# Designs tried in a protein design chat: VH-VL binders against q0atu2. Part 55

Target 1, 119 residues: q0atu2
Amino acid sequence: MLDKKARIRTSREYRNVFEKGKRLSGRFLIIYYVENALDNNRFGFITNKKIGMAVIRNRIKRQLRAIVREYQGQVKNKHDIVLVARAGIGKSSFEGMEKDYIAIMKKAGLFARNANKID

## First folded at step 16 (VH-VL)

Design ui15
Fold by OpenDDE, fold request of step 20:
Structure ui15 (fold): chain C 119 residues (1-119), chain A 121 residues (1-121), chain B 108 residues (1-108)
Amino acid sequence: as target 1 above (119 residues)
Amino acid sequence: QVQLVQSGAEVKKPGASVKVSCKASGYTFTDYYMHWAKQAPGQGLEWIGEINPKSGGDNYNQKFQGRVTMTRDTSISTAYMELSRLRSDDTAVYYCARDKFYWEELYFDYWGQGTLVTVSS
Amino acid sequence: QIVLTQSPGTLSLSPGERATLSCRASESVESEYLHWYQQKPGQAPRLWIYGASSRATGIPDRFSGSGSGTDFTLTISRLEPEDFATYYCQQYGDTPLTFGQGTKLEIK
């Protein structure tokens, strides 16, 4: 589980990422991201009713948090990143989500130089 | 009524740069991302990139990475696309197009009229 | 990247006939992220169908979109003279965004 300090929690924090940052669309995820003034990265997760019932949405969030946790040490520091779940993610395997996360983070240039276990 | 009005046709030499403008009206400029697309003569459409109108944050197609720069001036609701180190195969009509700021509706509902850029020696 | 292949390249029909345009994706695309645009010579593209099956504002009922996965279709039930144009499909399911090469619908 992500530490509380590694979570985007308030509407203001989310709004800041959307308004000040960039976005990039992947297969199952859209990421919004911006540099922060902290000494750590923060992650936010958004699911909507289009991807399924509450049970499905909660599962997706849990899976995305697990993926983010697994690779958090390889992400460039001082970033706020919001992951928005896209249509079809509920039909994807965990490995599929992980693959998409890695791909989109690479495209965004958010992995640290010489990061391992992502190629 | 929503309108995207682009700057006029350009004629450039190889190696030069071109900057195309897209002025928005009839809506809140900062509520939509601005995209740019390329259409070579008699060919299809190619996505160039997008820009966050609020922050200026941009993402480009890797094919154009290093040669394209997207900017905006919110005071006059205008987006700009600059393409440098022009080549003959950059000859095309360039379009601006908007989509929603958030993820709810991701399609290009309005387009500029296009700007012809001709690159020839 | 996701490649969209449209067929046929050119479709020659007469007013009153039925037109069927195909768009095939190299990878699966969710219907929500597959769109169609109409373009006439000398004009900008115009949104025609969004989310595979929803008509944009002002689009006549004779136009319909369908499909899922890798196969999508735009259908015109009874062609009108103003319908002759080039139609492009476009995917927003992955970066980079991509378009099909287009189907030109011309008068026979």
Scores: ipSAE 0.912, ipTM 0.960, lowest interface PAE 0.5, mean pLDDT 96
Fold by ESMFold2, look of step 16:
Structure ui15 (fold): chain C 119 residues (1-119), chain A 121 residues (1-121), chain B 108 residues (1-108)
Amino acid sequence: as target 1 above (119 residues)
Amino acid sequence: QVQLVQSGAEVKKPGASVKVSCKASGYTFTDYYMHWAKQAPGQGLEWIGEINPKSGGDNYNQKFQGRVTMTRDTSISTAYMELSRLRSDDTAVYYCARDKFYWEELYFDYWGQGTLVTVSS
Amino acid sequence: QIVLTQSPGTLSLSPGERATLSCRASESVESEYLHWYQQKPGQAPRLWIYGASSRATGIPDRFSGSGSGTDFTLTISRLEPEDFATYYCQQYGDTPLTFGQGTKLEIK
């Protein structure tokens, strides 16, 4: 679970990321991101009604938070990052979302180290 | 009436730089991302990158990373793309194009007329 | 990156005929992120079809788009002289954004 300090909370904070930052598109996610003036990272999540029914949207948000939690120690510090769910994410697996997150965070240059999986 | 008007044709030598401009009118310049694309003679289109006109935040196609710089001047609603260390295969028409600022219905709805850049020895 | 392969490269037809243009993606692309552009010689590309099947503003209903997954099609039911151009598909499903190499629709 992300602690309170690691969450983007207000509409103004979300808008700041969109207006002051930049973005990248992945298969299931688009991220908007910007450097912040804090000593920590903050994360926001957007899943609108177009993604699916409430149970699906809640599952997706839970899965994205879990993925972010798992990799948050690898994220370069002092960033506000908003993850936006794209069409098709409701049909993806947890592994699919995770791979997409890793790929898009690497493309954004936001990982301090590679996120490798052992097999 | 949305319009994107680009600067005129350029002729450059290998190793030089070129800076192409794209002036927007008929909409709020800072409400749309600006993209640039390359089309070599007789070839298809290749995406170069995008810039957030509010912040100047940019992202580039890896193929152009290190040689391209995108900037803008919001006071005159103008975006710029600079390509450095030019080589002969950079000869192309370069287009600016816009898409929406937010994540839904992202496509290039308006394009500039194109700027021919010729790189010759 | 997602590679878009268009076929045929050149399509030679007469006014009044039906045209079918194919775009195949190297991996699945959600229909919302597959777009078509028309380009005439010496002109900029123009948005033609977005989201695989939606016509851009002012595009005649003789143009229709379809497809999902990796296979997408642009169809022109009855060619008019102004329809002869090059058509590109484009994906916004992953960065970098990519275009197909184009299908040139030329007058026989």
Scores: ipSAE 0.809, ipTM 0.914, lowest interface PAE 0.9, mean pLDDT 92
Fold by ESMFold2, fold request of step 20:
Structure ui15 (fold): chain C 119 residues (1-119), chain A 121 residues (1-121), chain B 108 residues (1-108)
Amino acid sequence: as target 1 above (119 residues)
Amino acid sequence: QVQLVQSGAEVKKPGASVKVSCKASGYTFTDYYMHWAKQAPGQGLEWIGEINPKSGGDNYNQKFQGRVTMTRDTSISTAYMELSRLRSDDTAVYYCARDKFYWEELYFDYWGQGTLVTVSS
Amino acid sequence: QIVLTQSPGTLSLSPGERATLSCRASESVESEYLHWYQQKPGQAPRLWIYGASSRATGIPDRFSGSGSGTDFTLTISRLEPEDFATYYCQQYGDTPLTFGQGTKLEIK
């Protein structure tokens, strides 16, 4: 669902976000983020085995991709952002994950001002 | 052998700044985030913020935003916290503490000994 | 932010007694992200219990942690003289990170 250009793809690109950026913890997510030298945003997704079985982890990834796609136009440009699903996310609803994403992106200052019009 | 050794006590006047250091040894300094916390006399602990030791990227508790600056010098494995525009309620012991660089098992397993900062007229 | 409320504020007991310390969160916190620290006067906090129930290295078996959701407990089955200290719970479930106000466990 995300354009290929908007995806973090390689291990080196992921490590760059972790090593060159900063992080914030939310209820279901941790984000790592850094300004990039591109003309666009890129997103990466990590789930670990503690979340649950592969079916659950893949569902979580798909839901997170859908959330990111829905709000991508509100994200400040030129950022690489990695979403890490925390162990408790397997019990969350799509709405719960969405609320957490909005909250943590606001705390990180990654939403443009007009992104706050709806909540 | 992990140690976090902080700089000595400081006495400051209102309006001044203070910079506390935290020197790490016994581990790879850049493999752990560094955090700072405040403990006012006879009171509990309050989280100030964290710094990525590799990048210098930081995030602060909103309570301290605008007055706190965290830095580090990786060549001497030392983290710093500077608090500006000091006021009387900044009198406290300030601690550094580390947690893991990545997302699993995040807790403060080692702490510095604390630095007393006294702000008096 | 998530507020952690500890009770009681002060607990006065004798060696040999059982101590129960409560930590209540204003919102649900996953147990993995709820931790306990011990602090003695003039010393730094020390990690005691992590993930609600796991003892840190070198912590005696008389200490146990439990709880989930909004209610967490630290229990000391039989108090020793060295156990009299202040105990703080701490959450890593949301930013900003927060601590409870502490329970001072003092000798009667």
Scores: ipSAE 0.811, ipTM 0.914, lowest interface PAE 0.8, mean pLDDT 92
Fold by OpenDDE, last read:
Structure ui15 (fold): chain C 119 residues (1-119), chain A 121 residues (1-121), chain B 108 residues (1-108)
Amino acid sequence: as target 1 above (119 residues)
Amino acid sequence: QVQLVQSGAEVKKPGASVKVSCKASGYTFTDYYMHWAKQAPGQGLEWIGEINPKSGGDNYNQKFQGRVTMTRDTSISTAYMELSRLRSDDTAVYYCARDKFYWEELYFDYWGQGTLVTVSS
Amino acid sequence: QIVLTQSPGTLSLSPGERATLSCRASESVESEYLHWYQQKPGQAPRLWIYGASSRATGIPDRFSGSGSGTDFTLTISRLEPEDFATYYCQQYGDTPLTFGQGTKLEIK
């Protein structure tokens, strides 16, 4: 799991990302992101009931956390990033989610210049 | 009543810049993202980008990256789009349009009346 | 990017007839993120159908939207004179946001 230090945990922290940051829509994810004043990145995850029942939402969150962990070393430092699950994500494979994550993060310019796992 | 009122028509030479304004009224300006779209004469619509009215955070269509700058003045509920290094194919009607700040409803429910920008030598 | 292709380019019909407009996406788009706009000459686009099948406020019930995946349709059951305009579909399913090239509905 993601370290607590790497998590957006409070409503205030989420609101800060939304109000001060940018957004970008992908196929299965919308990301909201903003620079922070920390020495680490933080990630937040949002799912809503339109995606499915609690078991589905929890599965999606687990999968998204796994993806974020896999590529966290490739992401530019000092960012708060919120991932919002979109309609259709529940029907997507893990690989599909991963590809969308990579694509949207690249479009946002959030990967480090020397990133190797995204090409 | 929700209204988006844009600035008047512009005539520019190639290489120049143009800045179009979009003044919002009838709603809370900061509760909606502002988008801009391009419509060349007799053509369809093309999305240019969006701006966070609270922070000024923006995202642009890659096609316009490096030439477009979106800004806003919350004190007068006005959004701006500046397009630089103009060329003939930039001749078009430019529209501002709003969608919700959050992800619940993502469509353009209100549009400005459009601003004609003509680029000619 | 997701390309939206509308057909036909021009549709010539008479008042009282049924109109069927197609919008095909190059990739699957969730219905929630497919919208239709109406535009008349010299005017800005106006939201007409959102989420593939929901009529915007004030839109007559003779208009209906349907479809899923890559195929979407806007139907006008009985054309009225004020319905003749250009209709655009638009997707919010991926960045960049894109529009179809439009279908011009003109009077025969």
Scores: ipSAE 0.914, ipTM 0.961, lowest interface PAE 0.5, mean pLDDT 96

Design yj2
Fold by ESMFold2, last read:
Structure yj2 (fold): chain C 119 residues (1-119), chain A 119 residues (1-119), chain B 110 residues (1-110)
Amino acid sequence: as target 1 above (119 residues)
Amino acid sequence: EVQLVESGGGLVQPGGSLRLSCAASGFTVSSNYMNWVRQAPGKGLEWVSIIYRRGSTEYADWAKGRFTISRDNSKNTLYLQMNSLRAEDTAVYYCAREGSSEWYYFDYWGQGTLVTVSS
Amino acid sequence: AYDMTQSPSTLSASVGDRVTITCQASQSIDSWLAWYQQKPGKAPKLLIHDASSLESGVPSRFKGSGSGTEFTLTISSLQPDDFATYYCQQWDEYSGEAYTFGGGTKVEIK
């Protein structure tokens, strides 16, 4: 799981990212991101009811947190990043979400060159 | 140096089966996102299926339950098992690779193999 | 499911002409759009990814532009080698149609 220092926690922290941040859409995800004043990154996750029932939404959040944790060492520091799950993510696989995360983070300039390798 | 060679196409009766092969060289199939795309004679391109690096799959809705994408990593070969074939499945079938810098795009295609489904 | 409409379906032009092909996505895809060229009896060839990024070895007379829902492929000075059919391609957020292609534009040299 992500360290609690690496989490966006409050409504105001989320609102700051949405209002001041850049937005980039992928196949399954939308990211909002903005530089922060910390030495570390913080991540937030949003799912809505259009994705499916609560069990499905909770699975998606767990899987996205696992993906972010797997690649967090390759993310440039000093960013607040909110991942918004799109409606189609409910029928996706873990690998589909992982591919999209890597693609969208690379396109945003938030990843190092090695970020798209499986191993 | 990168090369994709499809085989296994031919004439088959409605309700029949075929297995298509795509032999790859110059890269590792299991390290890439591999797709099948088809083209009916005189028509446009239609996506069929993807196999992800770790083996997850997606299918076009019309292919689910009839077609199975798979691979043999020891032979560096992609397959499409096609069952319950119908006249509308008549097409040239291509295998295609997604590139490392062209995520969600097909940078290499095979020459295609023709499948004809007729009485 | 996302739709991708491509126009025109057929285009006749002379060598040296500027030609423009358009694709319309039913929902925004940011810049996640590819253009392919396909010559008769051959597999498609990737020309442009990410709406405007030219593939290595593709002549500079090819230019992709657009973002969101509206995209164009422009050939600034049509050459005899450009006789082909052109397709655009996008992703779809729903699993049953991961990728969608435009209907194609056949470019005929007069």
Scores: ipSAE 0.847, ipTM 0.929, lowest interface PAE 0.6, mean pLDDT 91
Fold by OpenDDE, look of step 18:
Structure yj2 (fold): chain C 119 residues (1-119), chain A 119 residues (1-119), chain B 110 residues (1-110)
Amino acid sequence: as target 1 above (119 residues)
Amino acid sequence: EVQLVESGGGLVQPGGSLRLSCAASGFTVSSNYMNWVRQAPGKGLEWVSIIYRRGSTEYADWAKGRFTISRDNSKNTLYLQMNSLRAEDTAVYYCAREGSSEWYYFDYWGQGTLVTVSS
Amino acid sequence: AYDMTQSPSTLSASVGDRVTITCQASQSIDSWLAWYQQKPGKAPKLLIHDASSLESGVPSRFKGSGSGTEFTLTISSLQPDDFATYYCQQWDEYSGEAYTFGGGTKVEIK
């Protein structure tokens, strides 16, 4: 699990990301990202009913958290990042999600230069 | 120098099987997202399958159950096993690597191998 | 499933002409659009990725533009080496078809 410190938790925090952040769309994910005033990154996750039943949404959320956690050390600091799962993610593989996350994050320029896992 | 060389194409009867190979050099197949794309004579390009870096696979709906993408890491070779072949499967089959800097596009292609399904 | 409509299917032009090819996606793909060039008997060659980024070695007369659902490939001054078939390519949000290609545009000599 992601540390509580690394999570976007309040509606106000989410709203700030959506209003002030940049948006990039991938195959399975949409990311909203904005710089924060902290020394750490915070991640938020949104899954909606378009993905499928609650069991599926929960699975997707767990998988996305796992992906974010795995690559957390590779992300540039001081960012709030919200991941919005697109409808098609429900039938995607874990590696498909991972690929999309990496692709979007790379495109956004959010990975550190010395990131070893993104190539 | 990156190179992809397909082989294994030929004439096969309907219902027959064929295994295509794609020998890669200049990069590691298992470290990249590898795809098969085909092109019927005088027609456009059609995606067939992808194998992810950790080995997960994805297929076009029409390919599911008949086509299997795999790789041999020791040989740095990509494969496409084709079963229950049909006349409409007649095409040049290309192996293609997704871009290294960004994914979801194909930066290197083999010259293709022709598969002809005919009685 | 995502659809990609490429137009025109065939284009006759002369050397020096400005050529424009269009791809329309049924759903927004942001900038995840690539353009390929294919000559007879040859494999496709990547020209542009991310809608507007030229691949290394591609002449500057090739320009990709657009975002969302509308994309264009422009050849500012057609050269003899440019007579070929061009394809756009996108990803598909849904499983069962990870990638979709446009129908192609054959650029032939007038």
Scores: ipSAE 0.908, ipTM 0.951, lowest interface PAE 0.5, mean pLDDT 94
Fold by ESMFold2, last read:
Structure yj2 (fold): chain C 119 residues (1-119), chain A 119 residues (1-119), chain B 110 residues (1-110)
Amino acid sequence: as target 1 above (119 residues)
Amino acid sequence: EVQLVESGGGLVQPGGSLRLSCAASGFTVSSNYMNWVRQAPGKGLEWVSIIYRRGSTEYADWAKGRFTISRDNSKNTLYLQMNSLRAEDTAVYYCAREGSSEWYYFDYWGQGTLVTVSS
Amino acid sequence: AYDMTQSPSTLSASVGDRVTITCQASQSIDSWLAWYQQKPGKAPKLLIHDASSLESGVPSRFKGSGSGTEFTLTISSLQPDDFATYYCQQWDEYSGEAYTFGGGTKVEIK
């Protein structure tokens, strides 16, 4: 579970990331990310109806939160990061999502030195 | 030194079954994303299946239900069980590893094993 | 399902020529594109990952470029060792075809 200080909460906070941030797409995920003025990271999650029905979208969101929570200690600080689930994620496995998250976060340069040795 | 050695190919009748093996050395199969890729004679490359590090799998649509990817971690060996074989399954089958730090790309391939499906 | 169009299918060239091969993805794949070289009777060999990053031991005459949907492999001065078939490769967002390859470009001696 991500704590409240590690969550993007308001429409303005989301809009800032989309308008000011960088974008990187992977197989199942798109990330938008921007430096923030805090000493910590914040994460946001977006799923849409193209993924599937609500039960599927809720499962995907829960799984993505679990993945982010597991690796959040290895993410460089001071970033707001929004994960946007792509339509194909609905038929992905947890391992597929996890692989993609690690790959795109590494490509974005968002993992700290120790996280770069994830295998 | 990373090596992948496929075996188990041969001549089989339509409707028959065959199990391919891929013996790996120089790395641990279960710590990597492993794939099968095939190439019909004179044709291009076609992805068949992946097994994820924790055992999740994906298959090409045409292979699903007929082919099964698996591994034996004690033997450091990847397998492809092929059932209900058809003439169009005739191909060289390659075992391929996704790179240890750059996933989604195949950094090592075996030399392949030929499967011929013919009456 | 994503498609990958590779052109030309066959290319005749002389040693020393500059050779260009293109791949077109039907959907944006950012820079997640690989190039492989395959010689007859051999397995493919990874040349370039991430559109432009050369693998260890690959000669610097090979250059990959592009992002989004359009990608190019250029050999700045063709050598005898470069006569082979070249494939590009991408991931696919949807299950049922996690990776797709271009149709290949055979580079032949003129």
Scores: ipSAE 0.851, ipTM 0.933, lowest interface PAE 0.6, mean pLDDT 91
Fold by ESMFold2, fold request of step 20:
Structure yj2 (fold): chain C 119 residues (1-119), chain A 119 residues (1-119), chain B 110 residues (1-110)
Amino acid sequence: as target 1 above (119 residues)
Amino acid sequence: EVQLVESGGGLVQPGGSLRLSCAASGFTVSSNYMNWVRQAPGKGLEWVSIIYRRGSTEYADWAKGRFTISRDNSKNTLYLQMNSLRAEDTAVYYCAREGSSEWYYFDYWGQGTLVTVSS
Amino acid sequence: AYDMTQSPSTLSASVGDRVTITCQASQSIDSWLAWYQQKPGKAPKLLIHDASSLESGVPSRFKGSGSGTEFTLTISSLQPDDFATYYCQQWDEYSGEAYTFGGGTKVEIK
């Protein structure tokens, strides 16, 4: 579970990221990200109805939360980050999502350390 | 130095089977995303399959159900089991590594092994 | 499935010429594009990743550019070693076509 303080919770918080933030697309994910005024990061998750039925979208959200939780110690602080799942993610594996998350977070300059080495 | 050496190609009848091997040195196969890519004589490159670091797999639609990617970590070797072979499977088969620092790009390739499917 | 249109299919040029090869993606791939060089009878060699990042040991006469859907590979002064076929490559959002390659550009040195 992500800490309550590490979640983007309100429509205003989400809108701020979409309107003020930078955008980067990967294979399965799009991230929007912006600096915040907190001491910590916050994450939000959006699934598109094109991905599939609600049970599939809920599974994708759960898997993305798990991935974010695993790597959150490597993310530079003071950012609000929204992950938007692309339509093709519904047929991806957990490892496909994980790979894409690491790749796009590195490309965005949001990792403080090299996350490609998972040991 | 990083090296990839394919073997196991040859002449096979339509409907037959063949197993390709890719012996790796200078890096650990299971710590990397490994792919097979093929090239029919005089033609372009075509992706076949990937095995992820934790063992998940993905296949080109035309290969699914006929081809199986696998590895033997104790031998540091990647495999491609090809069943129900057809004339259109005639190609040079390459194993390729995604870059240790930059994924989604193939930084090292073997020299390939030729598979010929003919009566 | 994503498409990757590469042009031209063949070009002929003299040593010292500037040549340009283009690839067009059917959807935006930001800068997630690779360029490969393949000489006859040999495996492809990665030249450029991330649209413009030159691989170690690749001569500086090779330059990649572009983002979104339009990408170019430029060889600023063609050398005899540059006779080869060049391929671009992208990922595909959907399972079953994880990576797609352009059709290739054969560069023939006169």
Scores: ipSAE 0.843, ipTM 0.929, lowest interface PAE 0.6, mean pLDDT 91
Fold by OpenDDE, fold request of step 20:
Structure yj2 (fold): chain C 119 residues (1-119), chain A 119 residues (1-119), chain B 110 residues (1-110)
Amino acid sequence: as target 1 above (119 residues)
Amino acid sequence: EVQLVESGGGLVQPGGSLRLSCAASGFTVSSNYMNWVRQAPGKGLEWVSIIYRRGSTEYADWAKGRFTISRDNSKNTLYLQMNSLRAEDTAVYYCAREGSSEWYYFDYWGQGTLVTVSS
Amino acid sequence: AYDMTQSPSTLSASVGDRVTITCQASQSIDSWLAWYQQKPGKAPKLLIHDASSLESGVPSRFKGSGSGTEFTLTISSLQPDDFATYYCQQWDEYSGEAYTFGGGTKVEIK
């Protein structure tokens, strides 16, 4: 589980990311990201009914949190990042999700210069 | 220098089986996303299967249950086991590597190996 | 499944001509599009990835552009070595078809 300080928690915080942030789409994920005024990154996660039943959506959310946690230390600091799961993610493997996360984060330039295990 | 060399193609009867090999050099197969792509005579390119770095696999719907992608790390070789072959499986089969740093495109291809399914 | 419509299927041109090939995706793929060149009896060769990034060693007369659902490959001045079949390629959101190729464009001598 991500620390509370590393989570986007309020509707206002989400709205700020959607309104002020940049948007990039991957195979399974859409990310919205914007710089924040904090000394840490915050992550938000959105799943919708297009993915499947609540059990599936919750599983996907847990898997995405695990991926984000794994690579959290390699992400450039001072960013709010919202991950929106696309419909096709429901049938994706964990590796498929991980690949897509890394791919889209690379494209967004959100990994630190000294990041490892992302190539 | 990166190289991919396919082998194992040939003539086989409908219902028969064949195993294709793709010998890689200049890079490690298990550290990359490897794919099979086929091309029927005079037709376009069609994706067949992918194997991820930690071994997860995906298949085209038409390939599921009949085709199996695998690899031998000690030989740095990719394989495609094809069972219950049909006439419509006649094609040149290519192994293709996704980009090393960026993914979802194929930067290196083998020369291809021809599979002909005919009675 | 994502659809990819490539046009035209065949293109007749002369050396020195400006050639344009188009790919239209049924869903937005941002810039996740690649272009390949294939000559008879040979494997496809990557020309461009990420819609506009030219691969090393590819002549500058090749240019990729576009984003979202509309993409274009342009050859500013066609050379004899450029007569070939070209394909665009995208990922697919859904399982069962991880990658989709365009139908191809055969560039032949006029």
Scores: ipSAE 0.921, ipTM 0.958, lowest interface PAE 0.5, mean pLDDT 95

